# Ledger of designs, part 38: miniprotein binders against tRNA-splicing endonuclease (endA)

Target 1, 353 residues: tRNA-splicing endonuclease (endA), of Methanosarcina mazei (q8pzi1)
Amino acid sequence: MNLLKTQLKGDRVLAGKEAVAELYKTGYFGRPKDDGLELSLVEAAYLQSRGKLDIELEGKLLGFRAFFEQASLRQQNFELKYIVYKDLKERGYYVQPSAADFRVYPRGSHPGKSAAKIFVHVLSERQPLSVKLLQESVASAENVHKQFILAVVDEESDLTFYEIKSASPKGEMPEPFPAVKADATFLEDRVIAWDAEASGALYSRGFYGKMLDPERLQLSLVESLYLFSRGVIVVRDRKGKIFSFDEFVEKASEIEGSFLRKYSAYKALRDSGHVVKTGFKFGTHFRVYRKVESIEKIPHSEYLVNVIPEDYEFRLPVMSGAVRLANSVRKRMLFAVEKGEEVEYLDIGRVKM
Below, E stands for the ipSAE of ESMFold2; O stands for the ipSAE of OpenDDE; V2 stands for 0.75 times the mean of E and O plus 0.25 times the DockQ between their complexes.

## First folded at step 16 (miniprotein)

Design j28 (from j18 with L37F; at its last look DockQ between E and O 0.91; V2 from the best seeds 0.73)
Fold by OpenDDE base, look of step 16:
Order: structure tokens, then C-alpha cells, then sequence
Structure j28 (fold): chain B 353 residues (1-353), chain A 81 residues (1-81)
């Protein structure tokens, strides 16, 4: 079979009119331009590796190594993009280069038969990922009814794919708290409610805290502020003085440096009808339930939640660890992004491509 | 009582005014914190409209007064800086 003669120019490989018939119409490689075909560097490298192209630069024929080295100099993250492109092609996907690195067609579909349904963005595990940029990318994909997939390439060139979605979790709890009132004391790092009836109601119907004994309820700092702000508990110091909200928040923030952020997410989740409990055992801020019928029949939590600032940068190994842990216990990993007084959620899940 | 309801409505207006004053503070972090407290107090007052709890109403007044003092201190600091 005669190899198609092509030329490396800038960050593209140019092929003749024959390449439109042989590569584009059959394999959907490249983009028709002028009377020829324009290939991306990754497409060209893939086709060269399959013995389909001769690639020339300034009249010199480039072998695969020489072309790959030239492509790496001409395109940032070329080697990573090539690894992902090759993997997706070997999995039987039609893939087109795009501004988001790749557009991927569902298996059994191709350009002209249906729209691409997946955007794939390629990153090294060593690269930080801005939550802001991630949210913008996800929103852009969702706006055009596409899935956003992050392809992470590790140091061994192994691939892990993550689907990232916007989330608006809704709970099904009819009320966030029972209509009771209790006195409570802020001790060292916890708040204790003293009224037996109110404590029992908060525990069994509100699913707050943990009973210390049959009469006393132990509350977390975020639970305490939430209940205090609703007039359900009155929080006192060890001397019997009632806390102001500012005094409470100051003391809580001394104990938990991210208390305010953690509270914002806790509030948002409770106000949206969820039961929220500590995620400590899962290395997360919260474990979240959509509905709890009784204290005796607590279902498996659906979500783990980590709370992050709006300017957060993901370290991909840390993100991967959190997602893996959540998935291992059949939960979704939600990242609650604090944006002023609002909380936005990202659902990050590992996918098999 | 109607009197309690009227007082709560007055306090809701006061806290709203404090929240507006907070937006004019030169320190964004301080402003954000004041707004956070104003929101908590607002939610607290809104609950009081249903419960009519006089003890909690007195607490709300104290909380607002403390927040007002905080805003005044921040405003003075912004004028001196």
C-alpha cells in the first residue's frame, strides 16, 4: 500500500487530496482544508505508527522518533495527548481533536452519524487543576449537552478517566430539625445539650449528634451553630454565659481552621433536606444522606463531601485518592465549592472508557 | 404578641441595614464576615417570627448590638487607614 505523502508545517501535518478519501471519509481523521487534509500532530503520529503516512519536514523524511520529537517541541503536552488519543482509538472510539483536547463519539457512532457526546481533557497527574477552570470546563460541556471527562496520565503512562459533573444534591427530609429547645454547653471541642426530651428528639428525629448517655446529646461545632442559628439550642460557656454568634464562630474557628467553610456546606446540605454526618472515617468532611427514616435504619450514605475554597487547586493524586475511597464504599465524591455565601458542587467519579 | 412581631420586624430591618453597611467596608474579608453574621441573625429572627420566644428575642437584640459595634469599629478603621 502506498504511504500518503505529508508535510509537517507548524503544529499540523498537511496531506493531499487523496488523504481526504483514504483518511477522512473512512476513518474521520483530520479536517479537510483547501484541496487537502489537515491532520493534528497526534493524528499524524497515530497514522504514522500504523504505517499510513510518510511525513516530511523541509524535504527530509521523518521517522516516527524524529516526528514525535518535533511534535513534542511544537505542541505542549503532545506526548500525553498522544497516549490518551491512542488509548481511545484502541478502545474503538472515533476521536477528533478539539479546543478541549478531544471530542469523543460514542462507541458505534462516528462524525456525521451523531454528535460527539464526550469532551476529554488531558492532564498529567503532576499538574495542578484549578477548581475554577474545572467548573468552567464542565459548565461549557454541559451547556452543549456533552460529558466532561478528565484523562489523567500518571508517571507510568497509565490512564485514569474521571467524569466530572455539576451537581445540585437534593434531600428528602421533611424538616431539618424538630421543634424543640435545649440549653447546651460549649466544652473544649464539643457542645453538649442537657435536656433529655430535646436531646432525644434532636437525635432520633433530626439525626443530630451522638447521645453521650440516654439524657445528653453531643453535637459537633457545625451542628451546634446550625441549631443555635435556628433557636433550637442556646449555647453557653462553662461559666453559664450565653455565646453570641461571633464569639461562637471565633472559638469554633480556633478549633477548626476551616470552620466557616465547613459550616457553609453543612448548612447548604441541611437546608436542601439532607442528613449530614461526619465523614472522618472516610477521610472527608461529611457523609450525606438523602433520607433517613429512623436512627435504627440509617441507610448507606450516598455522598461523601469535601469542602474546598473557590480558588482551590486540586492535586490529582489527592483527588484520585478521595474518589477511589468513595467509589470503594459505593458512594459518590462531591466537592462543595464555597463561593461567597453559596455552595456549588462537583461530582467526580472514576469511569471506565 | 403583635408587639413581639413588630419588634422582630424592626430588628430585621436593622440587620438588613447593617448588611448594606458591610458592603461598603474597605476590607473584603471583614465585610464578608459581617455579612455572614448578619445572615445568621436574620435567620434567627425569621425563626422567632414563628416561635415568639422572648428570651431569644433579647438575645437577638444583643447579637445585633454586638454586630453594630463591630461595623462601627471597622468603619472607623477604614477612615483612619
Amino acid sequence: as target 1 above (353 residues)
Amino acid sequence: SPEIQEEIQKLLKEIQDLAKRAKELGDPLAARLVQFFARIIKEFLERLLYTGDELLLELAKQFIKRLEQRVKRLEQQAEEG
Scores: ipSAE 0.685, ipTM 0.914, lowest interface PAE 0.6, mean pLDDT 91
Fold by ESMFold2, look of step 16:
Structure j28 (fold): chain B 353 residues (1-353), chain A 81 residues (1-81)
Amino acid sequence: as target 1 above (353 residues)
Amino acid sequence: SPEIQEEIQKLLKEIQDLAKRAKELGDPLAARLVQFFARIIKEFLERLLYTGDELLLELAKQFIKRLEQRVKRLEQQAEEG
């Protein structure tokens, strides 16, 4: 009934013990502290907008505008967090501000009934997103069996939610390559294997390359290094001289940007039992199949994969475009994060809250 | 044959030592590249245990020699500052 008087201090709003009964025990706002209630800035703004409390700074009453401006100066991304907080509350969620931005409870539940199941991180579409920090946040959520959601606020304050998970894709192909040996030539910008029997085996049993004709197999550069590194093919230049691996990589890197990074992901995916082909028609590095039993009935690929370095920073419009395209063709979008010679995967998909 | 397998084990040790020497340099990018080639050559050698192909064994020796030359150049560059 009576408006609670509160005090803006630092990046918090402090209320007396009467707020515990009025706000915490009825709606789970804030955190009880020293027989009073400590509210986050977004909670305070939300409650003020609902006529539940008055906020003072150094004895002076702040209207909504004045408080909002003060909150923005005291907390990075305040208005973005407020937009997301208000939206989630209006959708019927109990939402608790935390160091990981928000902890969110399942519909029909609250802090006293169940544990929060979702961690939500808030970001503007114009802000970069560090892959390293993202991986740490996802790992932290997964360590306690929680879902991690990125809430992206666009320039018109519309919200898009992404679920981000670590992934460990496993294929069902029996071995990384058939047991064959073939002679191949690195032409100007691609490699051709010449032997009909070996080419047919590579194509039909491992789905490597593309048959140029019934006898000859064209291989991509990552396919070529993979097979060469295992002695399955021997790669020669146009004069018949056998490449060393450093000479091959040097030439391939002049032709294909980010060759070594792409190769690391290619190798990891093949070693994990997948068939891996170019993703060019989808604007990605690879399209990936869990299993191809026959070249005569090729299934739809399950994943699109882009390879990124561990110090990568996402530009969110680019990430959004890749995820949207993958969804439109009913594929999962994986980002393969290169960590030395190992690869870790992030599965990023759009979700509805 | 046992002789070929013994030679491959010696070559695998040489590769391991080259990767270690490169890692001790103060250039992480160069060290990582040497480790990349060392891993490729290691996998190439491990395949030879099953095939016994003499051409591929001779190629492996050439690849190791080239990698050693790369490590020596990096060591000289690090000493010259």
Scores: ipSAE 0.646, ipTM 0.904, lowest interface PAE 1.5, mean pLDDT 89
ESMFold2 (binder alone), look of step 16: mean pLDDT 81; pTM 0.754

Design j29 (from j18 with L59R Q76E; at its last look DockQ between E and O 0.94; V2 from the best seeds 0.74)
Fold by ESMFold2, look of step 16:
Structure j29 (fold): chain B 353 residues (1-353), chain A 81 residues (1-81)
Amino acid sequence: as target 1 above (353 residues)
Amino acid sequence: SPEIQEEIQKLLKEIQDLAKRAKELGDPLAARLVQFLARIIKEFLERLLYTGDELLLERAKQFIKRLEQRVKRLEEQAEEG
């Protein structure tokens, strides 16, 4: 008979030694074990659907429906994993299920020729994605020099793939701020630097703020705290009293949501040599330049950045929208994860398999 | 000057102590704010350490005094409740 007999046991499907020759040596399905072949549930379902094997449980033959229902009970997200597995196999990839979801080989390669280069994690678009779990998964993949890909299955079972990498963006600005000092006033929801000479230097050399006129500079709240904290500006209220840092932070926090977190990312990016401006035009917290040499020839920014707490859970439609928008304007989408006093970055981009 | 440098080092130890005291209170939101402010003041002091601007040194002392008052209020609230 052309159909191999197999047995459903726990979360595996067991086949005899004939399966090694017919399935493993020809297509690298399963893993040889003892005299036979051990298949994952998704591999077994795929092979069953192609008429390559029969699956029994306690002596009873299971049709596709019965097996699929059994597999669903035995493995979380089985149906999503099957959809992704089938799609990747149909695209011509060799795919090995693992403790993580899948190890995937590059086109033109297989387990007998090289190592897998890609780890794929599977989620429904309805499921939240923990940033902590994501960072751990990306780090694990990068520790062994492999690409990490998130496969998102939408409500119509269409797939979108995202490559996710850790990032350490480095800017090329020679100094974090010009050597100037200026008085500034905190007005309603922003800060104005009044001195023409200092304002000009901050704008043309440090690329801070926006000139209100030839003499005066408007600064955002994060820009203001960065300069204030380094003694470059003194921030006063309307009566001329110098703000304390706690008064400034409290007032800024009343005006700007997530001010502390936004500032932490702003500072980290500026300290690493970047020019950092609002990303409001793109629906992000920041747009970030690796280098700006002249105010007269400002290049395109390289990154869009959103800042998130370390216990953040992505809503995948929201993540998808941010990534798509960044790609449409030819920028990289970075998520700056605040971890205590430090910031870590995830670079998330759409990729085609 | 060496005298300004010594005073700044003393102040740096004070803000480190304040951040530790706030962390030990077991109020994560209050501790986060105090640690954030302590970091801001530390950066301000480190800038002064290299510039020696004595006018800004007096401002730094005022910032630290306010942070100390905040930590003391938090300690009193934790003891009462």
Scores: ipSAE 0.687, ipTM 0.911, lowest interface PAE 1.3, mean pLDDT 90
Fold by OpenDDE base, look of step 16:
Structure j29 (fold): chain B 353 residues (1-353), chain A 81 residues (1-81)
Amino acid sequence: as target 1 above (353 residues)
Amino acid sequence: SPEIQEEIQKLLKEIQDLAKRAKELGDPLAARLVQFLARIIKEFLERLLYTGDELLLERAKQFIKRLEQRVKRLEEQAEEG
């Protein structure tokens, strides 16, 4: 079979009219431009590796190595993009280069038969990922009814794919707390409610805290502020003085440096009808339930939640670890992004491509 | 009582004004804390609209007064710096 003659120009490989018939119409490679075909560097490298192209630069024929080196100089992250492109092609996807690195067609579909349903963005595990940029990318994909997939290339060139979605979790709890009142004391790092009836109600119907004994309820700092701000508990110091909200928040923030952010997410989740418990055993801020019927029949939590600032940068190994842990226990990993008084959620799940 | 409701509405306005003043503070961390506290007090007041608890209303007034003093101190510090 005669190799198609092509030319490397800038960050593209140009092919003749024959390439439109042989590559574009059959394989959907490249973009028709003028009377020829324009290939991306990754498409050209892939086709060269399959013995389909001769690639020339300034009249010199480039072997695969020489072309790959030239492509790496001309395109940022070319080698990573090529690894991902090759993997997706070998998995039987039609893939087109795009501004988001790749547009991927569902298996058994191709350009002209249906729209591409997946955007794939390629990153090295060593690259930081801005939560802001991630949210913008996800929103842009969702706005055009596409899935956003992050392809992470590790140091061994192994691929892990993550689907990232906007989330608006809704709970099904009819009320956030029972209509009770209790006195409580802020001790060292915890708040204890003393009224047996109110404590029992908060525990069994509100699913707050943990009973210390049959009469006393132990509350976390975020639970305590949530109940205190709603007039359900009165929080006192060890001397019996009632805390102001500023005194409470200052003391809580001394104990937990991220208390304000953690509380914002706790509030948002409770106000949206969820039961929220500590995620400590899972290395997360919270474990979240959509519905709890009784204290004796606590279901498996659906979500793990980590709370992050709006300017957060993901370290991909840390993100990967959190997602892997959540998935291992059949939970979804939600990242709650604090944006002023509001909380936005990202759902990050590992996918098999 | 209608009087309690009117008083709560007045306090809600005061909290809104404090939250606005907090946005003008030069220290972002201090501003964030004031805004957070204003939100907590707002939620407390909103609950009081339903309960009418006079004792909690007096506590709310004290919390607002403390927040006002904090905002004032922060404003004075911003003018001296």
Scores: ipSAE 0.666, ipTM 0.897, lowest interface PAE 0.7, mean pLDDT 91
ESMFold2 (binder alone), look of step 16: mean pLDDT 80; pTM 0.744

Design j30 (at its last look DockQ between E and O 0.70; V2 from the best seeds 0.00; counts 0 for: pae E 3.5 > 1.5)
Fold by OpenDDE base, look of step 16:
Structure j30 (fold): chain B 353 residues (1-353), chain A 100 residues (1-100)
Amino acid sequence: as target 1 above (353 residues)
Amino acid sequence: SDKLAQRIDYLLNRAEELGDPEILEEIAKLLKEIADLAKRAKELGDPLAARLVQFLARIILEFLERLLYTGDELLLELAKQFIKRLEQRVKRLEQQAEEG
């Protein structure tokens, strides 16, 4: 087969009219432009590796190495994009370069037969990922009824794919708390409710806290503020003085630096009908249940939830670790993004491509 | 901020609808005080201080909402104290912003 003659110009490889028939119409590579075909650098590198192209720069024929080096100089993250492109192609996908790195067609589909259903964004494991940019990208994909896939390339060039989607979790608990009232004391770092009946009700019907003994309920700081703000408990200091909400929030924030953010998510989850428990054993803020029938029959939690600020930057190894851990215990990893008084959720799950 | 204002307006209307005696009038007064404090908080030059005041205002609002249904006099007195403390905080922050 005669190699197609092409020219490297800027960040593209230009091919002649023959390439439109041989590459675009059959393989859906490149974009027709003028009387020729414009290839992206990753498409050109892939086609060169398959023995389909001769690529010239200023009249000099570039071997694969020389072209790859030139492409790396001309396009940021070229090598990573090439790795992902090659992997997707070898998996039998039709892939088109786009502003979101790649548009991917479902297996057995191609351009002109159906719309691309997947956007793939490529990142190195070493690159920070802005939550804001991620949310914008996910929203943009969802607005056009496409999946957003993050392709993470590790230091060994291994690929991990994550589907990221917006979530609006809804619980099925009929009431957030039982209609009881109890006195409670803020000790060192815990709140204890003293009334046996109220404690029992909060534990067994509200699924709050942990019983210290048959009469006393130990509450977390976020549980305590949630119940206190609803008049279910009155929180006192060790001297019997009732806390104001400002004094409570100040003391709680001294103990937990992210208390306010953690509380915002806790409130949002409880108000949306969930049971919320600590995720400490899972290295997360919360484990969340859609419905709990009884304290004796607590189901497996569906979600793990980490609470992050709106300006958060993901460290991909940390994110990957959290998602992997959640998946290992048959849970989904939700990130609760605090936006002032509101909480938005991202569902991040590992996918097989 | 718009959500807080809407929630306050909702609760004010609810207090009026429930038509209940002295305690509802007191709660309605406290709701107006919270609305004022929440507005004043937006005008604070320190975004962190403003955020904290708004957070506290929201907590007190949840507390007042519960009071509309329970009529608990002890909790009403606590609500008055909590609002007074928040007002004092806002006033101190306003003074600091004028001096700075």
Scores: ipSAE 0.652, ipTM 0.882, lowest interface PAE 0.7, mean pLDDT 90
Fold by ESMFold2, look of step 16:
Structure j30 (fold): chain B 353 residues (1-353), chain A 100 residues (1-100)
Amino acid sequence: as target 1 above (353 residues)
Amino acid sequence: SDKLAQRIDYLLNRAEELGDPEILEEIAKLLKEIADLAKRAKELGDPLAARLVQFLARIILEFLERLLYTGDELLLELAKQFIKRLEQRVKRLEQQAEEG
C-alpha cells in the first residue's frame, strides 16, 4: 500500500519528499517547500477523495468527513472552493490555489509549459459583490494580462462562470449630431422639437428621439439635455421662456429618478460615437449601437447598459438575470460605473469552462 | 476639483488662440465666475450640493466650448443667463446652510 502520509497543520497539509515526485512533478499539486510538499486544503481533500494520500492531525488519521469538517473550520468558504476546484480538475484544468482563490491554466497547458492565464474568484449566489472591489480585482488581473472569472456556486452546488472585463466601447458614428438648430418645448413630462427640417435631420441622421408625426420629434430627457448642452436645441417652457441648465436638470430630476447618473452614461456613450436608445424593453437604461447608417437599415444593438453608482453592491441573482437576458437577445451586458465626471464600464458575460 | 480647474485653463487657452480681445475678456470673466461658484458650493460642506453645482458647471463649460468652436454669439448670451441661474442656486444653498 503506497498511500502518502501527510499532516494537517494550520490551513495547510504537509507531505514528505515522496509527494514531490508523485504529486507535484506529475500533476503540479501543491508547492515544494524545503524537501517536502505543501498542499492547500482543497488540494488535500481532492487527493484524499481519490485515494492518493492519508491525512493525520496530531497523530490521528482523519477520514474524508473528519478532514472536510476540519478544513471547513480552518478556511473561509472552503466548501465552495472545494466544489469549484473539483469541477475544474475534472474538466481537465491545472489549478493552483492562491490568495485570489485559484490561478488556472488554459486547456492543454500546465505550470511547466506556460503561465496561468486565468484568475478565478469563488463566491456563493447569496454573497454580495462590491462593484468597487470587483473593479480593483479586474484591474489587478488585467495589469498582469490575466482573465478574471467569477465562479458562482448556487444553493444546489451548481456552478456558473462569469468573465468580467473592463471595457472601453467605441462607436463609429461620424459626428455626435447633425448641424442643425431647433426650438423645443419641455411639456409636462417630455420634450418636443417642432421644426420639421431639424427634427428630420436629428431623427434620420443623428438617430435621436422618435417622430411623433412627420414633422415633430419627441426627445427623451437625456437626449434633450445632451442636444441642449451642445446648442443644437433651445428648450423653452410653454410661455416661451428659455430653460437654463439648472432649471432643466431640476425639472427632469423631478420626473426621472437617477436622471443625473443616467445622463452621465448617456453623454459618455454618445461622445464615444454610439447611438443610444432606451433599453426599457430589456429592463435596462439603454440599448446601444456601434453605428446606424440609415433608418431603413437599423442593425441589432450591440450592448445593453445599466448605470450604477461607484459604491454599488451587486446582488448576484439580479446580475445573473441581466446577463442572461442580454445573452438571450445576443447583446453584451455593460455596467456603467459612475465615477465623478467619468464613467467606467464592466463587461459581464457568462462563460463556459 | 482639479479637473474643473484644468478644463477652465484649457478653455482659456482656446479663447486666447482666437485672437479676439473682446471675446477673450468675456470668456475669461465667465470662466472666473464658474470657478468661484464651484468653490462657494464646495465650501458649504454639503457633498450633494457640491456635486450638483460641479455637474452644472461642467455642462456650462461644454456649452462654452461649443461657442468657441462655432463663434455663435447667441450661445454666449445664453451662457451668461445659465451662469446667473447657477449663481442664484448657489446663493439659495448658502442661505439654507445659514438657517440650518
Scores: ipSAE 0.422, ipTM 0.828, lowest interface PAE 3.5, mean pLDDT 88
ESMFold2 (binder alone), look of step 16: mean pLDDT 78; pTM 0.726

Design j31 (at its last look DockQ between E and O 0.91; V2 from the best seeds 0.00; counts 0 for: pae E 2.4 > 1.5)
Fold by ESMFold2, look of step 16:
Structure j31 (fold): chain B 353 residues (1-353), chain A 100 residues (1-100)
Amino acid sequence: as target 1 above (353 residues)
Amino acid sequence: SPELAKRIEELAKRAQELGDPEIAEEIQKLLKEIADLAKRAKELGDPLAARLVQFLARIIAEFLERLLYTGDELLLELAKQFIKRLEQRVKRLEQQAEEG
């Protein structure tokens, strides 16, 4: 059979001008050049598998296996990229391979009609994902108003797609803390505020802590430092001596792992108008509310938040589990990335392609 | 950090605009002490220690900002105690650096 003859050269497959009409004009495969059509390795493998072309290397015809092995030597992660490319093409997307993996057109669009709106990065479930590199990639996509999607290939070559966005969560709470002042004591692993009126106000208007009884308020360590740092409470030890912030942080850090990092995120979320509570029931650091109007009718929280350092490296199965759990309870999963004194957020969610 | 220094300068200016002249002068003195401690810690070449000192200095500066709002003499005395405690930490760090 007389198929289109092409030549493997470097990390490209070159076809003659006749391929422009047959492949580019009909399916937008490759990139037209003055002397023909230039195909990426994944495009060439896909088309070869569908019987659309033959590939030669130095005069020798390559079968699919031989070509696939050559492509693997010439392009890192070729198999993963092929799996994702094939899947997206079979779903009906127009896909343009690029140095940053894939530029993908939204449904109903193609290269001749509009620009690609989606960047897709391909990763194996076994490969670590640097938060720093992820933030840079997401920012790059958002700077040109494009969606960033991570395509994760598991051991059985099944695909999961995640949309990753920067986030700037804003709450609607009018004040970060009520206008009260209370004496409090650091006991074992929590802080107790004793004054009934102040405790009631902190609980019912600021949504801090949990009432132990009608008079006393229990506060978490992050809640305590936040209120203490603003002079809303004064924290004493069992002997009545007022803690310094140095002493408080030291003791809190002995009790709670990553206390400083958790506090930085707690403070940032409260300062931006949120109500912030433990996310323990969901396996996260925090559950976060945009607005709470009454202690008697607490709405569903909007976010689950985990706090991570700026040099964090995601393990993709762990990330997948967290995102799935948040989705199952109809919440968004945010990762608060500690950046010095600042916090930046990544919103990671599963999407259907 | 430059960000901490800028925040301290802003609070010192606000202290003159809002508070009593005597309280404003004392808050400015305390803010300068915090800035000095953060600088001394940074000069030791221990990034983790410098970061902790800056964290604590920022908390104390925020506490002093509350004092401007409330005028509470107790908060002023507490701020002095907190700064003294921070100074003790910086002195221990400096001693460790000199001993090798």
Scores: ipSAE 0.528, ipTM 0.848, lowest interface PAE 2.4, mean pLDDT 88
Fold by OpenDDE base, look of step 16:
Structure j31 (fold): chain B 353 residues (1-353), chain A 100 residues (1-100)
Amino acid sequence: as target 1 above (353 residues)
Amino acid sequence: SPELAKRIEELAKRAQELGDPEIAEEIQKLLKEIADLAKRAKELGDPLAARLVQFLARIIAEFLERLLYTGDELLLELAKQFIKRLEQRVKRLEQQAEEG
């Protein structure tokens, strides 16, 4: 097989007219430019590894090692991009380089037959991931009707793929709370409602809290503020004085440093018709249900929710741990991003490519 | 926030549409007071303090919204007290900003 003569120039490998026929028309490698073919560094490295290219730099023939070293110097994350590119190619995908690292075509499709359906962004597990940049990338993909896939390369060069989606979760609960009123006391770290009828209604119809006994309902701090702000409960201190909202928020924030953020997401989820319970057993802020019919028949929660600030940076091992846990219990991992008074959601799930 | 201001306006409009005109007028007055406090909070230059005041203002506005439907005089009195406390907080923050 005659090796195609190519030249490394900047961050590209340039091939002649013959490469258009041999590489682009058959394998959809590179981009036609002028009378030749322009290859990305990852495509060139892949083709070189397959014995398809001779690559020259300043008249010197580069072996695979020398080319790979040169490519690594010329392109940020080249080695990671190459690992992902190679894996996707070996899985039988047609892959084209893009601004989002890669565009991936569905199996059995290729450029010209259908649009690429997937954008793949490549990261090392050691790299922080800005939630803002992630949301922008996801929105950009969704705007062109593509899936956004994050390819994470670990220390051993193993690949994990995550699909990331915008989410707008909607619940199906007809009302957020029953039309009842109760007095409640803020104890050390919990609020207790004392009225048996109201407590029973809040528990059985509103799905708030946990019954301490048949008459008394224990509420979380976020549940308590939610119900208090709606006049469903009046929260008193241990001396019988009614809390102001400022006093309540201060005391709650002393107990839970992220109380305000946690509350914003709790409120948004309840206002959108969900039942919201603690996610503590799952290492998350919340477990969320779209619909609960009765206290005796609580379904499996569909979502786990972690609440994060707008300026949050994901540590990929932590994110991966949360996603794996959610998926292992057949739940979706939602990240609730606090943006002022609003909450936006990212759905992150592990996918097999 | 522009959102809070809009919500307050919507609540004020809704208050007039709901049955007890005296309670509605009182709630409208209180909503204006909250809006003013929220505005003053933005001018404090402390983003954290401003955020807290805005958060509290929003909660009080939601509380007042509920009062439009319930007509609960006790809760209305509580709302007045909560606003007064919020005002005192804003005044303290303004004084601190002038002294610093």
Scores: ipSAE 0.622, ipTM 0.855, lowest interface PAE 0.7, mean pLDDT 90
ESMFold2 (binder alone), look of step 16: mean pLDDT 71; pTM 0.606

